# VHH binders against F-box protein At2g26160: the designs that were tried, part 14

Target 1, 331 residues: F-box protein At2g26160, of Arabidopsis thaliana (Mouse-ear cress) (q1pez8)
Amino acid sequence: MEKPEWSELPGDLINLTANRFSSISDVLRVRSICKPWRSAAATPKSFQCNLPSSNKMIETVLSPTTFFRVTGPSSCSYKGWLIRTKQVSESSKINLLSPFFRQLLTPSQQTLDLLKFEVSEIRQSYEIHIFDKYLIQGVIGKEGPSHILSRVVFLDNLIFAVGQDDKIWCCKSGEESSRIWTKIKNQVEDFLDIILHKGQVYALDLTGAIWWISLSPLSLLQFTPSIPMDYDGYDSCNKRLVEYCGDLCIIHQLRLKKAYIRRSQRTVGFKVYKMDEYVAKWVEVRSLGDKALIVARDSCFTVVASEYHGCLNNSIYFVDNVRKSVIRMKL

## First folded at step 1 (VHH)

Design x1 (framework vhh_7xy4_2)
Fold by ESMFold2-Fast, scan of step 1:
Formats: structure tokens, C-alpha cells, sequence
Structure x1 (fold): chain B 331 residues (1-331), chain A 121 residues (1-121)
């Protein structure tokens, strides 16, 4: 087994360092035949679902993306890089995507032959794209189709997403005729995120309460109380769900509220909450230990810091809206 | 393995009609938006029309709106462009294109060899 020539690796590999990540390089127009290295016979495929609009049906496409850890054959240091991939052609091409950014793809995409590297699947996710006249004509083209639906999760034959209206939407994954997005009935709350956790779908509302999605009938049932109110000048809308050490946790990204005249969206810190089952209340997680949280656009997940180049213990990696770069903050 | 094969072009007089076809293979045709784009001799690519995977949504450039109709037959993996009231400025090589991502005609996974349309007296 020969060691790979690491200098030839694509620049889209992420070194999870606060001072610098090893750049999302300019995407090169590299087209190569790359066989799926996944052992599973069935690879995730794109799905088409229809979204009702005021006067028509808007077609949406759900495209699978996968987060991988990439390592060389060398056993001296077991560290890798975080990448995100998308299968473009149903034949054999796999394109690299930014792990942290959802981007409207450029005409130029970089592919990787992963048979030359050791890879471990970390997480499956989905991008939603809509068929929009203005997006096609380039009028709104930089927005990306996810502004209408986001945060996709699959459970059995059902697909769930958070809509731009802050409501939970559902679609059947079966026959094309059944793939029509509908809102779950009787939603009073505004929702920020959804997650698949231990075979169940949970939704996070604006107040920090978690709701369970019951499948018979399809409905939302409050699962936890709201987190403690902290209106200390921070925006309440920046909360995500994450699985941490087998527990369902809330990540609160602390951003200052917009000023009346001058606006700022800079992140100043994080709080992480988990339900204390013993005392039946939310408690703040004060340390992530040997782990780090990845707060990506399509997904939030936990990694073991020692398994990644430049990744530090007790850290949260995210995109800063002001700097538009990957930043680390210590919890 | 992905392949697009255009046909149906030819010489036609101004005011005439042509129907273009595109035979697709090597991907799940009904899952992707398809487009027609054209390239006049010595000029860049120009977007003409796009159709969603189901065929339920269509969009046209202003230069062809009301004259051209895009359609598809998902059972036959075939894309069509019905061209009516043709003008000399419609003279171009016409390409069938598979969108890489939904809602972006500028991001094509593949385009075929093309079919030539010439409108002259």
C-alpha cells in the first residue's frame, strides 16, 4: 500500500482550525470516473416533491449529500479531513461540496477518486432545490432554493422540512403522485429546526421547546418545556438541534439583536442545553469534553475532535455571517 | 454513460415551424429538469426554455415566449421543443441540457452534440 500524495488532494478538504481552515479552494473543473466506494448496494437518490404555492405547484428536488472523514493509509496519526460530497450523475461521479456552506453550484465542480483514500461516512443530509422562474433567469439566482424549505429529515416513508413560514411541512417519499408537501395541522408555534433522533422526528420551536412528531395521526406534541428565557439582548431565532453523547440537545448561537439604525449579525458565543431527566428541566452543557460540534447549514452533528486535523476539544465550528468564514468558539 | 442525442433540426423559411427532439439515457430522466439552449454561430450560449422533471412547470426566454413550447415524455425519456413562427435570428445550433441543480440553467451536468436550425429565405 503506498501513501497517497497529500499535496494532490482537493483544496475543499477542511482543516477545522479557528485561525485558518485549509480553504474552500476555487472549485476546479475536474471530471473523472469515480466509483461509489460505499459498501451499500442502494445509494441515496434525488427525489422530486411538489410544493403548493398560491396559484401553482412548485417542483422541489431533494438531493442527498454525505459528510465523510477522509484519511490516508498511514497509521501514525489517525486524523482526517471533513468533506461533504454529492453524487451528480447517477453513474459514477461524486462532486465535492463545502461542509459548512450551501452554495448554488458553479459550472465548475471538482471530483475525487475516493478509492485512493480511506473514508468514513459521518452523516447523510439533503439539499432542497426548487424550480423557480426567477432563480432560473438569474434574477434571484444567488439566494439558493432552500429559502422556501430547509432542514430535511426522512423517517420511514415520510419526509419532513421546515418551511420559510416557520412551520413543519411533510411529504411522502413513495410514488411521485404522493410527493406533495403539506403543512402539519394545528401548528401555533414557529419552528427553527428538526432532527431525526433514536428513530423519531423532533422539532425545535422559537422558545426552545422540543416537539415530537406523532405519525398516527400526523401531529406535533410538546416533548419538553421551553429553555430558560434569556432576553439579554440576543436574538432568540438562532437555535439548532444536535445529538450529543446520545442526548438530544439545543445549540443557542448568541447573536446581538439588530440595532435600529446600525445592524450587526455577528456571533458572540454559544450555549448548549440538554434535558436533565433526573430533575426534569433544561440544564446548560458547560463542556463538550473531547468533542466538537459542527454547525453546518444543512445539518448539526458531533465529532470526536482528535479524529480531525486542526479540530480542538470543547469547540463549536460554524459560519460567521459577518466574516463569511468558518470560525471556532470554545464552549 | 449519460447521453443526450438531439434531432429534428433543418432548414426552414421565416414563419415556418420545426420540432426538435432529445433522446436521453444514463440517468433517471423524470427526476431532472431539462433545458433547451442555443448557440448562434460565433456567439455565446443563450437559454431558450426549461421544463421541470414532471413537466408541470415551464419557463421561457423573452425572445421565444409565445412562439416555442417545451415538453417531455417521461415514458420515452424524450425532451421536445416545438418551434413556431421562426425568425432568421432563431438560426443556431440547439442543445438539449440536463440541469445539474434544479432551477439553474447555467449549471449543466451535460449537453449533447446539438442539432442545427437554419431560418432563411
Amino acid sequence: as target 1 above (331 residues)
Amino acid sequence: QLQLVESGGGLVQPGGSLRLSCAASGFTFSSYAMAWVRQPHGKGLEYIATISGSGGSTYYSDSVKGRFTISRDNAKNTLYLQMNSLKPEDTAMYYCAKDLYYGSWTEFDYKGQGTQVTVSS
Scores: ipSAE 0.005, ipTM 0.346, lowest interface PAE 10.7, mean pLDDT 71

Design x10 (framework vhh_7xy4_2)
Fold by ESMFold2-Fast, scan of step 1:
Structure x10 (fold): chain B 331 residues (1-331), chain A 123 residues (1-123)
Amino acid sequence: as target 1 above (331 residues)
Amino acid sequence: QLQLVESGGGLVQPGGSLRLSCAASGFTFSDYYMAWVRQPHGKGLEYIATISSSGSTIYYSDSVKGRFTISRDNAKNTLYLQMNSLKPEDTAMYYCAKSEYYDILTGYDFDYKGQGTQVTVSS
């Protein structure tokens, strides 16, 4: 029996090519995180917020996670790997996570040796822990969807999220007594996503309209018209917000519409739209050029393909619910 | 294979105290968040407390906050729950659970492999 050298490496570090594991195992040296990287990678600490229901308060905890690009030794230094980290509240332990998958790292690995590597922050996101007895029972039973809070965005002293009811919720990040989630008033639309863009918070509704969140007073203002989604046989509910080339864009994930197979529906393609401000119309983005889109569970962002090992130009990388693997589609 | 063995339950009178223990094996205990959950007879599972891998971050359900204390000994691979000022409504089967990060599709996941330990609060 041959001893596998890769057995001590983080199992869920992702080269954006399906077949580059050996190159990662040859390059990565897994050792203690150096202090300069720990300081540079520091994110806000986790904190408790309360979610009111009609008969009780539900405890929620927001825990920061960060996406990084890790570049190899100087001789191979231009290209890197996409990683995701979770900062624990005690600040001294940083857990490596898969960028696309739910699974935690295997217990046998160590942290990355950052004496040999450079890291750059790509995006910050948040994991949400919810302490509700009925939700815990449902999770253990693994039955039903569990979209309670998603797509968390921070702006100034405010936290925004899309709730279980597809409405935008807001919480103040100040003193513990003020950390209570409340719905923004007068929401008629149902929302799919939220993004921080150029210092402002935007939300995407089911019809493809983008809304701006005004902070004084706190209100939702329609920013763009709805997108006509008359694609024969396609489900229009799978949309995400992304920033591409300085523009706010919508990614439309195409699934064939079938009356009886909602959970097993496979993604068949993507369309990307940006608002053309000169003609006031939605315009299809037909090529991402030298860039790729990363459509992760809780984050959607653009990368320059040449900066990542195995990443191809004009591509969208995502996890399909049917395959449980990272899939690439050309735009 | 992951194994969790709970102990320390029993019959106590209201206002009494109990200390539960959970012996963990089959995984690197010091790498995981751990939790205590309970199930009253004929009812659903109820979250009690969660503790971080190092023991520095702790969360409690409102029903037990100030009365229960969760702790861990990573050198002994053991999780503890100190229960004070016990009430009849604390009567339940108590389970030790290994926890994962919250997943947006499935919620907060737990593994509980033990038989649990019964706590009965009655005169």
Scores: ipSAE 0.000, ipTM 0.155, lowest interface PAE 14.0, mean pLDDT 68

Design x11 (framework vhh_7xy4_2)
Fold by ESMFold2-Fast, scan of step 1:
Order: C-alpha cells, then structure tokens, then sequence
Structure x11 (fold): chain B 331 residues (1-331), chain A 122 residues (1-122)
C-alpha cells in the first residue's frame, strides 16, 4: 500500500475531525486571526537550539503550539470547537492547525468574525524541527522542515525532550551560546513520552515504567514499576502519558499480535492506568465518565466532553496509523 | 543519497544458521530505527525484526522470536540478523529498511536494495 495523497487525505481528515467536535469547519474557514484575538492567544516565539551529531551541529528549532477552545457568539451554547495554533518562526504570524495533525489549514471562501468569539487556552506544546537533509521525507509535510516524533517540556531554565534515539535530552533555555542539547547521562532505557505534571517532569519508558527527572543532580529516578507488555493476546507497544482528574496516567494502545510492525497493527482498544501512590500499584481506569482523552501526535490531554460540539463521554480520540484518520473508541 | 546493501544469504539445511548484514550509507545510520523485512517468492512483505537507533529496544515477529537476533554496529553503519534453527518457511528474499515516523508511530520506508536470498531446503 502507498501512503495517502495529501489532496485526498487532508480534506477528509479535516471533515472527520470537524464531525468529532461538530461544526469545527466553521472555525477552519477563518481567513485570519484578528489583532485583539491574536494578542489574547499570543504564544512564545520559536526557539533555536542545536543538536550535536558525529562531527557537526544540526540546527534545531522549537515551535510553540497551543490548543484553544473557541466558543461562538449568542447561540447560548457553552459548547465550543477545539483548534490548534502554531507560531511561525520569528514572525508574528499564527497558523491554524488540525488538533490531531501538524497540517496547515487553508482558508476557505466562508469566514467567521473572530472578534465575536471567546477563546480559552487548553494546553501548550512544542514541535522539534531538525534541519537535516537526511531526515525522512514523509515527516516534512505541508508545514515545512522535518520534525521529530516526541514531545517537549519546559521546567524552569531547562528544556527536556525525547530524541529520535529514544533518549532524554536536555537544553538550557538561556543565552544562545548555551542552547546545545545534551543527553542525560547513564540512560539504559528507551523512552516513549515525557510530560510536565504538577511542577515535575516525568518520562515514560517502553516497559510502562514512569521515571522522575531530578534536577539536583540532573538524573532519572524510577518512579513506578513496569507494566506487562502482554495483555491477553494483544501487544501494548504504543504508550502515552496523560493527566486525568489530577492524576498521572498511562494510555496503552492495544493492537493484535498477528501484525508485527506497530504501524501495521490495527488498534483494537485502549487501557488506561493510574498509579495508586498509597499502595504503589497500577490501577486500571475503567471509565472516563463525562470526559474524553485527546491523543494527538505532540500532546495528550483531557477534555470535558460536554464542552465540545460532537465530543462523546468516556471516549478516546486518536489518529490510527492503519486507517489514516481520526478515530473515536469508547474506554 | 540513501543506500542499503544486504548480504550473507545462501542455501542452508533445516536447523542451520545464517548471519545477514546490511551496510548503510548516505545517511546518519545511528539516528534511525532499522528493520529486517522478508518476502517469500510470490507473496507480500513480512516484517520480522526491528531495532531502535541506540540498539536498546528490539521487537520480533512471533514467527522468529527465540530463533533470530537483530543487532547493529553504529560505528560501522551495519545492521545484522543472526538466524538460528532455520525452517523451510524462512525461505525468502531478505531486505533491510529504515523506519520513518508517521502519525506518531514508526513506519518502514520502501525497500531500496536488491536484498539477499535465503533458501532453506527440505
């Protein structure tokens, strides 16, 4: 099978994403963000840093991305639409993106007056762009330079990220001369995700163990036990960190064992676990209640379903690699 | 220019062993996940083993788990597959591939090399 064409996939994906949050197409038809709205929605500017590689430095850029909830005027609905915005380089331009994909949204002929809309910030995240001609062409996308899979978190004057080598890298956010990525020493684990939770940085390894990043000295300390990889004939190779109801939780994406490659395995369900800190055990979350989890490429977060058009209770929204679309599964 | 060159295949009896190599050039080998993929004559591609950029994380197909071992030498830009206890059903053209990420997961790139033939006779 060939990869989906951009001309075929983005239109359908935008429509499917809009259907998940009802009438998000009304927001996606915006021509531009008005100046007062842009000031209220202002994001930090892009941040340049360098990644060491063999005998050279590879230029990298951190691009801030912010998720907003937008509520419409006067129809008295408290329900809104989920949008994502991206600051472009050092310019004051802010692009509207799909919440699930790093896709530039092209304005249509129909427009909305954003001066009449209220916006609230839901979550901040960052993209890492590596300017290396040997990086994979499929990653470049419609938005420009190549980027890496993993999320970025800021804590004080430090920036943490999971690199392409599945290790935790650290960079100081100070002067430009100090903006060089360095691996945290003595890592034997491979990491899948990283999150800022209650003022602390936590990392998730492939076995489902959570590690705490200590700042003095800078080191990784195992915070939780590992979780078994085998769940009644399913593989649980894709795991993400999320904050749910104030608790740090792990989302396990379940796939049938018969397909070997993670991308080629169809998602058949999810399991969500929280650490019971009192008994030091993993506890399965059997229901999300009135909430939904948004599993986007560069961010995972919880929303109250009733606050969004078309969003259902007790649901997980994600991008399925086999189906190439945004899919909802009930927990 | 990305190039992958497979070698080490041959004819072997059931229960025998072979060691395959993949020489990589034209890219920073140590930055990529790598995979071994096989294609029996007249059939589709089957993915058998993957290894992370550092070598710390490894996955195997159930059909080869316990018999095959994937490894890499980043200093030599070389990927290896040690094949033990070979069976007739292991007969295939073997290819190495780089993995790219798409929609938050790794996906194999198209195979570029001619591959190396493994034949297990009965």
Amino acid sequence: as target 1 above (331 residues)
Amino acid sequence: QLQLVESGGGLVQPGGSLRLSCAASGFTFSDYYMAWVRQPHGKGLEYIATISSSGSTIYYSDSVKGRFTISRDNAKNTLYLQMNSLKPEDTAMYYCATLEWSYGDYVPMDVKGQGTQVTVSS
Scores: ipSAE 0.000, ipTM 0.165, lowest interface PAE 13.4, mean pLDDT 68

Design x12 (framework vhh_7xy4_2)
Fold by ESMFold2-Fast, scan of step 1:
Parts: sequence; C-alpha cells; structure tokens
Structure x12 (fold): chain B 331 residues (1-331), chain A 123 residues (1-123)
Amino acid sequence: as target 1 above (331 residues)
Amino acid sequence: QLQLVESGGGLVQPGGSLRLSCAASGFTFSDYYMAWVRQPHGKGLEYIATISSSGSTIYYSDSVKGRFTISRDNAKNTLYLQMNSLKPEDTAMYYCARGTYEYVWGSYEFDYKGQGTQVTVSS
C-alpha cells in the first residue's frame, strides 16, 4: 500500500499557523483576502448542544470545517492538494487539518502569502467535539477520540448525527433550550451513515438499506431494500453513503472474515452500488472512471482525480486503522 | 488584546484555603471552556479542573477532587478556583487557561494561559 502524495502538502503550506497551548509564539496570524478563505470564515459559527447521558447532560460542540483544493503560486499546474481547514473563532487564523484525521498539521513558524495560492471550496464538513474529561485530559487511546456522535448533516433548522449507539439523533439549531440531542423515535435498525442528497436526509443501515428521514412527523422510513451481498470470506459491515455523478451510492468496505488472533481486520477491497431508479434494484458501480472517492471520518465525497497531485483515476482513498495512514485502493 | 490575569495566590498552612480568580479580556469568554492548570517548581504542567462554556459541566483531576471547586461568572468574564484542605503537594504556580476544540496528538489543547499566581503550602 502507498500513502497518497496528494494528501501531503508542500513544505510552504505545512508551515502555516497552528493553535497551541504551550507556545503562543508558534502561532502566526494568517489573514486571507482570498474569497474562498473568507467564505470559510463566514460559515455558521460553532453550536453548543446538550447530549443526555444517564442522569446528566454532556455538552457537545459542532464545529464547521471546510475541504479545499489548493493550487501552487505559479498557477501553471491544473493539479492541487486536498486540505481541510478550520477557522479560529476570534481571528482570521486558519488551521490546516488532515483531510482524513481530526489532527492539526504540524507547522513551523512561517507565514504563507495566501494571495499567491488559489483555493476552491470542495465540501463543508462538521466535527462534533464532546466536553469529556478523556478528550480534555489526554486519556485517549491511540484509536482517537470517542465517537458519541458523528456524521453531521444540517437540514433547515435541524441537525442530524449518527450516535455511538448506531441510532440517528436530532437537535434543533435555534434557541438554547431547543439545542438538546434527542434520538429519533422507533428506530429498530442500526445505522452507519447519513447524507444530505437533493434536499433530503438519507440514512444507511447495517444491512445496506437506505432510509428517508421524514420531517412531518420526524421519523425514519425505509426507502430501499437491503443489499443481499454475500462476499464469501469477507465482512462488509462497514458501509458509507456517497454522491457519485449525481446518484446516491453505497460504498461497501470489505475486510477478511477470518483474521489471525494477533492481527486487526484489514481492508482488502471495496464494492460500490447505486440504486437503479428505473428497475428499483441495486447496481454495482464497476469503475469510477476519471474520479476518486474520498472516505474521510466526517465526510465522504467524489473528486476528479486529474485535479489533484498524486491522485489516481478509479480509486478509493481511506484511513487505515491498523497503520494510522491514508491508503489507496483501486475499484 | 487577549489577556488572562490570575490573582489570589499566596502562602498558606496545610489544611488552609485560598480562592484564585482569573480576569479574562480580549475575547468572548462565554464561548470557551476554561481550565486551571498548575506547574510545581521544576515539573511539568498538571491539569486541575476544567469547566464548560456554560458552567454546567465540570471535571477535576483525581488529586484535587473533593477539595477544589472550579466556577465561572460569564457576566464578569471571570474564572474562579476555590481551594480547600490544601496540602504541601499543592504548592505550584497556578495558571488560568483557555480551551479550544483543536485535537492535537490524542488530546484537546489549551491555546492560551496567563502569567500565573504562586500558591505555596508550608508550615
């Protein structure tokens, strides 16, 4: 397996500012007058929502992040790099994040001339931060933070997320008293993902069925049948929703069923399916053509491979939990 | 200008009490979770207590749980630490710290701390 070069920033971009408790002098202010950077600063502010847990409320914060394509100063290359950014709330500082991890890129004390870089917004993403003693005090294993809520989707005044309990949760973005996470009622299935597609929120369950979230009343309605996939010798329990060429598709992540006692399950391949609306059945997408899928923790999306350095056609880029690195696989 | 100014430290006998205050300015105090951290002479920083932006959720280190109380007044932009049943091992420089949800190397970081206030517990 190869670590994708397009996910690595050139030295100049890596030297952008980062926010650190122990070293204010390592944080340089970057103020962009470029429209895409200004757009990131103008995204909705972080929202505080309360999550009921046992006999107490846990405070959660939703923070917007944006995926950008960044091209070099010379502008002679059509190719760019994929980055994720987060606005520091009280300043024009922009933190550079890994596209696949909830981690800051390690910067040096160098300021970039942002006027010399061309950037384009690819996708808005949301991170859920939990005010939890483990996250704050650093008592988290190498697996990363607990995912009590993930995969955030906004629709009008509603916010949806997938809980660690594999259920869909909802919160209103309005007044403080309405910012309480509540589980959607009457959920029998376990859910893996949610996506906003053509103005509707869809949820993906463990069996590969897609559910529609109805707003009046708030409920989950089964939209498609389960995918009857038997991958002999493989486990497909990890699935994601993605929009590919305007269609809603499901990505099946394949892992070996029989693993050694001392080996973690490793991803061995992918299958992609879309619903054929005309015949009402699942159809395998056998090639992504000139495109690649980005399977990130908080977002899953399609890119045109030729627009990115080191990005290959017909490929899926994802995080490898065993190696803690970004891996590419050909579809 | 972002500023955190600690006060209330001093010399106390074992079993005594002190109340620390931190005056915040130059940012919207009510948007941030806050912490008290301490640094004994010649040692690293130790987290004491954290408090959410609203004040509703509080966490303490095991070394101070039951003895210290963190609180905040968002109208006054002030963070407090009430310290009771002080022990010699509580001797340290105490810092007020501003929290962020930037996740660095397995933990959330604090992006600013004040100049500190010295607490000495001796007889």
Scores: ipSAE 0.155, ipTM 0.606, lowest interface PAE 4.8, mean pLDDT 72

Design x13 (framework vhh_7xy4_2)
Fold by ESMFold2-Fast, scan of step 1:
Structure x13 (fold): chain B 331 residues (1-331), chain A 124 residues (1-124)
Amino acid sequence: as target 1 above (331 residues)
Amino acid sequence: QLQLVESGGGLVQPGGSLRLSCAASGFTFSDYYMAWVRQPHGKGLEYIATISSSGSTIYYSDSVKGRFTISRDNAKNTLYLQMNSLKPEDTAMYYCAKEPFYGSGSYYEDFDYKGQGTQVTVSS
C-alpha cells in the first residue's frame, strides 16, 4: 500500500506510523471534536536577539513552538495525535509546523484554531529565524546561516543555544533592545546538544561526555566520561540528550562504519545510555518499555506510546536522511 | 571566497612517511570541523580522518588507525596529516575538507572539499 505524503494530509496531524491516517475519514474525525476548549490558550512570547557577525549585528528571532497531543471525540480521547504549532499574532489560531523538520518563517502555513480542538501541551521548544538581507532575499546556499543557533534552553534570566560552530552561546532575556548572543568563554570541546534537567543545563559533547553549565561564574564543567564512538563496527556521529523516566540519557544514532564517505548512508540502529548519578557512569538502556522517543529537529523527548495513535512501545521515531521521511526503529 | 590548498604529497617507498598540509582561507578556520579524504585513481572517495574545531575530538578510518595522525594549528589556519608506515594501498589524491556552514558537521559525508588535492604515490 502506497504511503501518503506529508503535504497530502490536512494540517500537520500525525499518528507516528508509516501510514499516517489509514483513511481520510480518520482525519475528518480528529478535526470534528465533540467538545471545544473551555479556556483560551496562553500566548507564547517571541524573543528578538542580536547575533554578532564580523562588522554587523544579525537580527535573530526565537519563535516559541509547542508540541501538543490532540484528542478526538471525548469517548475516544484516550489516544491522540502529535502536532507541533506556533502562535499566529494575537489570535487563538496557530500555525501548524512539521514536528520533525525545521521550517522557515512563512506567511502561508496551515493554521489550527485551539478553541476548536482538545489539546494538551507535551513540550515547548524554539525555532530560530535569522533576519539577514541575504536570507530574506532567499539566498540560502552552503554558506547560509540556517543552523547557526539551535537547541534553545531557558534557565533563570538566561537563554542557551548550540551554535553551528558547535559551541554553547548565551543571551540574557531581560531587555528587548539589549539581547546579544555571546559565546561562553574557554570552551575546549565541541557540543551537539543541551538540555534542561532537574533545574540545571547540561551540554553533550561529540565524544558522548556530559558537561554541566555553572552560572557563577558562567562556565562548563565536565560531569561524565566520554563514550567510545567506534566500537562494534558502528559510527555514532549524531547524539542527542533526552530525559527518560527522570534520568538524563544519551541517544546514539548509529550507522555502519564504511571505508568510503557516502551521503546515502542510512541509520541502522540506536543505542541509549543513562547516567548513573551515583557513580557518574553510563549504563545501557536496552528497552524503553511502554515508551517511545521522539527525535525531532529542535527537540528530543519521551512519550507514553499507548497515548498516541499508531505509536509502538520500545520505539524511536526519527527523520530518515535517505528517504526524508519519519521512520521508526525498535530499541 | 573559501579556499583550501593542499601540499606535501609525493612519491615514497612502502614503509615511508609523508606529512600533508592544508592552508585554509576565506572562513573562520577555528569554527569548523576539518577532515582528510582521499580518492584512489578510478575509485570512490574514502574518508581518512576528522578533527573537531578545537582539536579535542579526533576520528580515524580503520584503514589508517595507528599509522596516520591528524592535527590542526588554529593560529596558522592549517590542517595537517602525518602519514607513517605507508602502504601501496594509500596511493591516492588527498583532499582537505571543511564541514558545510549550513549543515551538520557530525556527518562526514556532508563535508565540503574545494582544494585541488595533493597526490600521494607509494611505490617501490
Scores: ipSAE 0.000, ipTM 0.191, lowest interface PAE 14.7, mean pLDDT 68

Design x14 (framework vhh_7xy4_2)
Fold by ESMFold2-Fast, scan of step 1:
Structure x14 (fold): chain B 331 residues (1-331), chain A 123 residues (1-123)
Amino acid sequence: as target 1 above (331 residues)
Amino acid sequence: QLQLVESGGGLVQPGGSLRLSCAASGFTFSDYYMAWVRQPHGKGLEYIATISSSGSTIYYSDSVKGRFTISRDNAKNTLYLQMNSLKPEDTAMYYCARSDLYSGSYFEYMDVKGQGTQVTVSS
């Protein structure tokens, strides 16, 4: 990691702030005193479900993770830092995590000191953990079976996820029958992302079309046309859904197809699209104005740049697959 | 607050054996999956073995399966790695890691706190 390249980014500032946080006992002490702090620090318990395999059910665990904005009480500005937290046990343990990465192998742990800071919830998401011998055997675990889950959304008593087979999978959260993942039937399209937007679940396919998930019967219905394919030199697989100014938008992270290995492809830029409902056409967003996009591994969301230390207007913050660090690009 | 102290490394001849220990403190040891990982000189971290919180579920990398045995003693808050039939390729700094029960299947979710213990296999 190159620390000088990180020093002006929200992720770097979060790591610097985290290094100053004290023990978990301070968090628990504040929670006993202040109702707002208990509410802000509380996260849902991890959820167990099973993934079908050829000869066995594989244990799958969904770990809730929450993005918070942290502000100091002595601050003279309305600026804060972006952090991520994860609840790991019934003892109400809370881990402080990077907003952009899953937890890395580190020589020490960081804990949150809520006595010195105010926190406000920005976004909730879930990390998917699969307990399978192949997934914990290094490179074999990283490639894994094609049916491994990658992204997840909760709606009512249902959980939806995009599998590594690029199909939508569903699991019931109820207690009456076994909690097992099943693939939604009759899918022809390959999917890249899934999002909860205004109480509905939407999925993004490889062509840039958005699909709505209907619950009665459980099915996929095309919601928008595909985006124009005028980027024939770029990888089509790096598209995400994001909520921007109340609208459901598509972010296309541009990587050249000339790279030999997909994961070694450098990001050249970004395109952001929103649907113009009057002409039923995709329209490119030319500027994010006073906002920035956070393109994290398990979540993609919008922030008001002025509310965060080191965050610049009209910017996209993402993970560079080559340097394995957080990079900023202007839209 | 997590503290892990590895011990038991040393210099050994090919075909020899070593038993590594890891003393854990600062967390409820019996609630977590635990793992052994190693780092050969000039290389990245390499996964060796994982053991569940109760000890009933165990996984090994293919490079050590049949030669290494992971075990734990929850009453003593201690993790062990018995290494048999050691090869020069096993030369590395060995670390024990706390593997979160809800993230323990992923190598990238392992917390490596200790300074490690050096294993050198040389004739």
Scores: ipSAE 0.000, ipTM 0.219, lowest interface PAE 12.3, mean pLDDT 69

Design x15 (framework vhh_7xy4_2)
Fold by ESMFold2-Fast, scan of step 1:
Structure x15 (fold): chain B 331 residues (1-331), chain A 125 residues (1-125)
Amino acid sequence: as target 1 above (331 residues)
Amino acid sequence: QLQLVESGGGLVQPGGSLRLSCAASGFTFSDYYMAWVRQPHGKGLEYIATISSSGSTIYYSDSVKGRFTISRDNAKNTLYLQMNSLKPEDTAMYYCATEGYTVEFSGDEYTFDYKGQGTQVTVSS
């Protein structure tokens, strides 16, 4: 019986069987030696911009995070673990974060000794930090406005995000005077997600339609038709964009329809659809084959299941609001 | 690990002044907004002041506005609280705090995830 390689790894690694490790391994800063970590750590540490609100400017900070696959160097096993790291300054240590939960800083934050491991970059993501007196006052009273930006996408010198008002916002990455979040004009639709796909930025609206963001002039153009919402007995208000086998797909998170508080409803299943360009029709993806989907708070992406410890084929890994833990469902 | 170490507290007479410092380590200090909070003996936590990551935006509680000044030095990873015209009511353990995390997709909220060991301020004759 082969000794599991995970026994040499830090405790802040995600086993995609919904298990969590609590132990920590060696702590060492080696990102200057390892090319993948050095490249990720060398990216800009933060991006500051301003959000207009009630005749005031609210400071916002974008912090880069990176998803990696980690494997041991001495094993014939190619299975690895999914980790997420937050970028820190060149003189600081590399900190580990939960891939599924948005956590910034905790006393239990762990670091990785890369001299013992191989790592490969999977996905770049961003956490948004907003400075607002009402949010800060809400820390004590747990009341406050939900004026936050999420789902950050970079394209050239432009930054796009989904606001809590369900609208698409844009910021230029140039001079500080131009780093002001502005809402894209003439948005009638409510948006749930945004993704960079084949060099273009796409947004997903509440009805399941995908919109293309045109840069000249800056505007939203409908790219696909709406998906009919006739799931008898099910609520599909949660939808995400994902790239699957080179195609842009929509994930529908299904919750049992009830007359009670909707936010307390548990997830009962998923449906995945892609646009068939030749037929100009939505086509259900009935199996993910040898792949799995990772549905994290700020990122959604595809992995090859056999490359990850505890990851199963044809599966979707996500966090359910009721259980507040990582859950797997078969597609 | 993230660490916040407060200092500068002590015993002072009413009308006096103190300057508190908070040395931050284990995170990129300049990326986060910071706060001072206090806890009087046997009472709940009270918000005092908050400062943005760049230092350009500052908020104060009504109880200290005009008497206290929050500031930061991002090059030194240090947060400060200048306290003037101190009153007996200002007697408390003072904590440095940093922003926490967002946990829910819809209606995300921020909270201060970590506060330091504290520094005691006593205003009495």
Scores: ipSAE 0.000, ipTM 0.380, lowest interface PAE 11.6, mean pLDDT 69

Design x16 (framework vhh_7xy4_2)
Fold by ESMFold2-Fast, scan of step 1:
Structure x16 (fold): chain B 331 residues (1-331), chain A 121 residues (1-121)
Amino acid sequence: as target 1 above (331 residues)
Amino acid sequence: QLQLVESGGGLVQPGGSLRLSCAASGFTFSDYYMAWVRQPHGKGLEYIATISSSGSTIYYSDSVKGRFTISRDNAKNTLYLQMNSLKPEDTAMYYCAKWDSSGYLEYFQHKGQGTQVTVSS
């Protein structure tokens, strides 16, 4: 059994009263006291976008999620708990979720009593789901594969996402008539991830090259060379983008090559690389120091380990696709 | 305690109609996408229709498009499936299933016990 050294928010700190966020006075009070929750409450509810696909329009749904750090009322505690929340469509209610997992078979009315706890926003993200008969049938009785949920990035009034075809798609966040996904033209590359970094949208392709999105005209321009590293005995096809200490970095998830099916391959380690802007060279990050990386389904980000209960320095926390549990690995 | 109770199935002749109902309790029905799925005897599950939390967005499988209509009554916590022009191949156990309002799938662990539809002369 894998036991993450990171402790999640205990259930005894959660107020399960259904009426907590159903009243406008409670919502306004949370907004005045807890600035991060006010920001989350003001964020758009989930909304529909139409994705053109060959002979049909495929409905997509975007739902805002926010990662928060929660500290108890104790004046001596500087450490907190990592939580994830989601705004429920057609509702002012906020669902409390695991940072790493979809909420399965848990009470739909779990809420946090924000008047008793201090919270700070760590990261805003969106869940994207495509409603398609094929995908729905393929997920029955199983956890949703990560490829159903694509990472999304907001830049001004634009939304960018990696689609099911591993291409970059764009949608306007404004009026309902503008919420139609459009594929960026002339893409030869297949993409794994996207990130907002220093006001720019960057995309990561299968070869380890980073591309940036130009808005005038809307196009993809290669920012870095491909990483030429082939790890003898390892498969590094699973790569993610993360911001670490002001730098744009690539995380390589290492798995053993000797497996009959790709999904049965166990993660055995990680490598992290950053681009050196001055010499245009890939540089390995050999230690995360006092920080940890959170590799969640819809988001990848850095935290200061000492600010969280049970979080260790120089560590990567992720969901293992074989064990279906949160695992820690030291970088 | 999450409960989904399907009803309205029965024996009907080809070309006939049936209306299925799903009574939901133990969760905030109006916050969730809902779906109808079916399973013919000895075969796998087949997706039929999905409806958004507000009822404004609806999707149908190609096999039932134009014949079936999904709807919901959030005041009564009830999901419906109106089935017209029924065919022998529509014979199956019908289940309602819950998704969350974000549009990502919670899997069919939340499906009810089902209601049998038999189309035969």
Scores: ipSAE 0.000, ipTM 0.182, lowest interface PAE 14.8, mean pLDDT 67

